# Designs tried in a protein design chat: VH-VL binders against q9vr94. Part 38

Target 1, 124 residues: q9vr94
Amino acid sequence: GVTEEQMWSAGKLMRDVCLPKYPKVSVEVADNIRNGDIPNSKDTNCYINCILEMMQAIKKGKFQLESTLKQMDIMLPDSYKDEYRKGINLCKDSTVGLKNAPNCDPAHALLSCLKNNIKVFVFP
Short names: E, the ipSAE of ESMFold2; O, the ipSAE of OpenDDE; V2, 0.75 times the mean of E and O plus 0.25 times the DockQ between their complexes.

## First folded at step 22 (VH-VL; framework fv_becotatug)

Design z6 (at its last look DockQ between E and O 0.84; V2 from the best seeds 0.00; counts 0 for: pae O 2.004 > 2)
Fold by ESMFold2, look of step 22:
Structure z6 (fold): chain C 124 residues (1-124), chain A 116 residues (1-116), chain B 107 residues (1-107)
Amino acid sequence: as target 1 above (124 residues)
Amino acid sequence: QVQLQESGPGLVKPSETLSLTCTVSGFSISDYYVHWVRQAPGKGLEWLGVIYWQGKTRYNTPFTSRLTISVDTSKNQFSLKLSSVTAADTAVYYCARELWYSFDHWGQGTLVTVSS
Amino acid sequence: EIVLTQSPDFQSVTPKEKVTITCRASQSIGSYIHWYQQKPDQSPKLLIKHASKSFSGIPSRFSGSGSGTDFTLTINSLEAEDAATYYCQQSSSKPFTFGQGTKLEIK
C-alpha cells in the first residue's frame, strides 16, 4: 500500500501548487490548517479549495463523494482508510446549499466537517 | 536508511554562540520539516524550533531573540546557532525529522556544555 | 502554550505486568499526541503516533488511547527491556511540548 512518506510527498506537491496562488496565506497559516486550525476567510477558504480540487474532492463548490472515496483508496495508507471512509460518508451533505456561495465557502464547510469526523486528521 | 547526525563543539564558553550542524541522509532536507529539541542533564525534552518546506522557521518563544535555524541544501545539512549562551543552555541537542506531526527519526544527540 | 502532565513520574514494575501511563493536556488537542521511549544515553524512539497508531516495528504490547485532553500509553506484558523514560508530545499547536516524562524501572 501507500506509505506515509508517499502521502507526505503528494501533499507537498499540492501545497507547492496552491500556496503561491494565495500570497495572503502564510506558510504558518497553511501549516496550521494542516493541523486542523481552519480559519474562515476568503483567502484561506480558497487556498483550501485549491487543495481539495487537486484531491478531486470538490468541483465547482460541490463535494465529490465517489471521487473522494476513490482518491482516499489511492492516496492513504491502509491503516487510515476505514476511518476516512466513515468520515467522508458522514460529510456527504456538507456542501449542500453552498455550491454557488461566494468566497469558497463550500471548501471551508467540507474541510471543517472532515476535520470534525476524522480522528487522525491529515491535510496537505 | 534515514539518518540524522548532530555535530559541533562539545564545550562552549558563556556569552558565546553555540553552533551545531545536523547532517541527514536517506532524504532531502528540502522535502521534510526538521526540528531541534534539547534535553538538559536529568531533565525532560524541550522543543526549540522547526524549519518548514518553504524555508520559513518557527522558534519556541524563549528562544526567538537568540536562535537561528538555517539550511545548506548543497550539503544536506541543517544548522543551529544559539547566541549569548549561559550554563542553562547545557544540554544534549537533537535534530529530528517530522513526518505527519510526529518525530519519526532522531539524531543520536550531542552534548554541549557551557562552562568557563 | 499547551502543558502536558504525565502520571506517574516514576513506577517500579514487575515483568509481565500491565503498565499504564497517563498524559493530560491543558486544553483539547484532539488526537495530536505522540509517545516516545527513551532508554539511558539514547535518543527518543517513536512508539505511538496520533494517540493510538503504532509506529512501524513497535512491539504489539505497546498501545495508546484517548482523545481531547486525556491519553494513555499501555504496556500489556512488560519486558525487562522496556525499562526507560516515556514522554508524550503534542503537535496540535506550536510550540510543540512534551510531558515531563515517566520513568519505568524493572524490579
Scores: ipSAE 0.613, ipTM 0.882, lowest interface PAE 1.7, mean pLDDT 91
Fold by OpenDDE, look of step 22:
Structure z6 (fold): chain C 124 residues (1-124), chain A 116 residues (1-116), chain B 107 residues (1-107)
Amino acid sequence: as target 1 above (124 residues)
Amino acid sequence: QVQLQESGPGLVKPSETLSLTCTVSGFSISDYYVHWVRQAPGKGLEWLGVIYWQGKTRYNTPFTSRLTISVDTSKNQFSLKLSSVTAADTAVYYCARELWYSFDHWGQGTLVTVSS
Amino acid sequence: EIVLTQSPDFQSVTPKEKVTITCRASQSIGSYIHWYQQKPDQSPKLLIKHASKSFSGIPSRFSGSGSGTDFTLTINSLEAEDAATYYCQQSSSKPFTFGQGTKLEIK
């Protein structure tokens, strides 16, 4: 598995790509999201969606379970994998019925679900 | 090897500005959050503030009007400036690297005494 | 701010004994609690991160547990070199805060 330093570096790259696309989302807000304080707004949801898309976790508003598990396996340190694997599976239906919902609602729903089901939650 | 080292004057007069530098090596300063923490003699640890890897800062509420944290990527250095110091600001000052929420590496700390 | 309260403030223990230090948060912080060891005239050193994960190079006798508001640092079979002050720290929300510290002396 990757080291935590590598995980952090990868996360930073994703954040560097997505955060500039949403100028209404401050670094502080993004940091709060990372810490599990997930607001529900169009800008923050779509920022989250951007990152989740880069992780191949969401595609066209639909959660990608197998893709997410694959990406998790290569993006996380070994010590994180078991808990994330369980959490991801528990959230497999978190975006059901939200595919065409506005304001990147699927991304909000998925991240919120993951936060609630993963004890040591990490996000870029 | 990851290293942080604080430097600056060990003595500052009241009402003056305390200036410290944190020199880092073994990692890119643009990739990590760096925090400043201080410890008064015989006391506990107090979080002062943080600078994000993109340069954004956040300060602990008591210091918002007096504290400035900055980064110089060309020198691999972070800086702390605390204005209008009093005896209450006497402490060992640490810079610390954050790796995913925890402070995994600390500087050795530098004692700053505020005295006339 | 989130207040962390450690217990006890001071403990004197015989070598080879088990030591438990507790840290209580004023509100739920999930697992965003970390433990540091600080010896005299030294900087704090990370021991346990995220409540239960040992930092690299930390002896196996150190362990952490807990979630929500109640956390514990355990030292199994205390050694003389473990004399230090231990701090818990939360990173759930800013400002980051520390416990008041637990000073551990070895008899």
Scores: ipSAE 0.306, ipTM 0.833, lowest interface PAE 2.0, mean pLDDT 93
ESMFold2 (binder alone), look of step 22: mean pLDDT 93; pTM 0.951

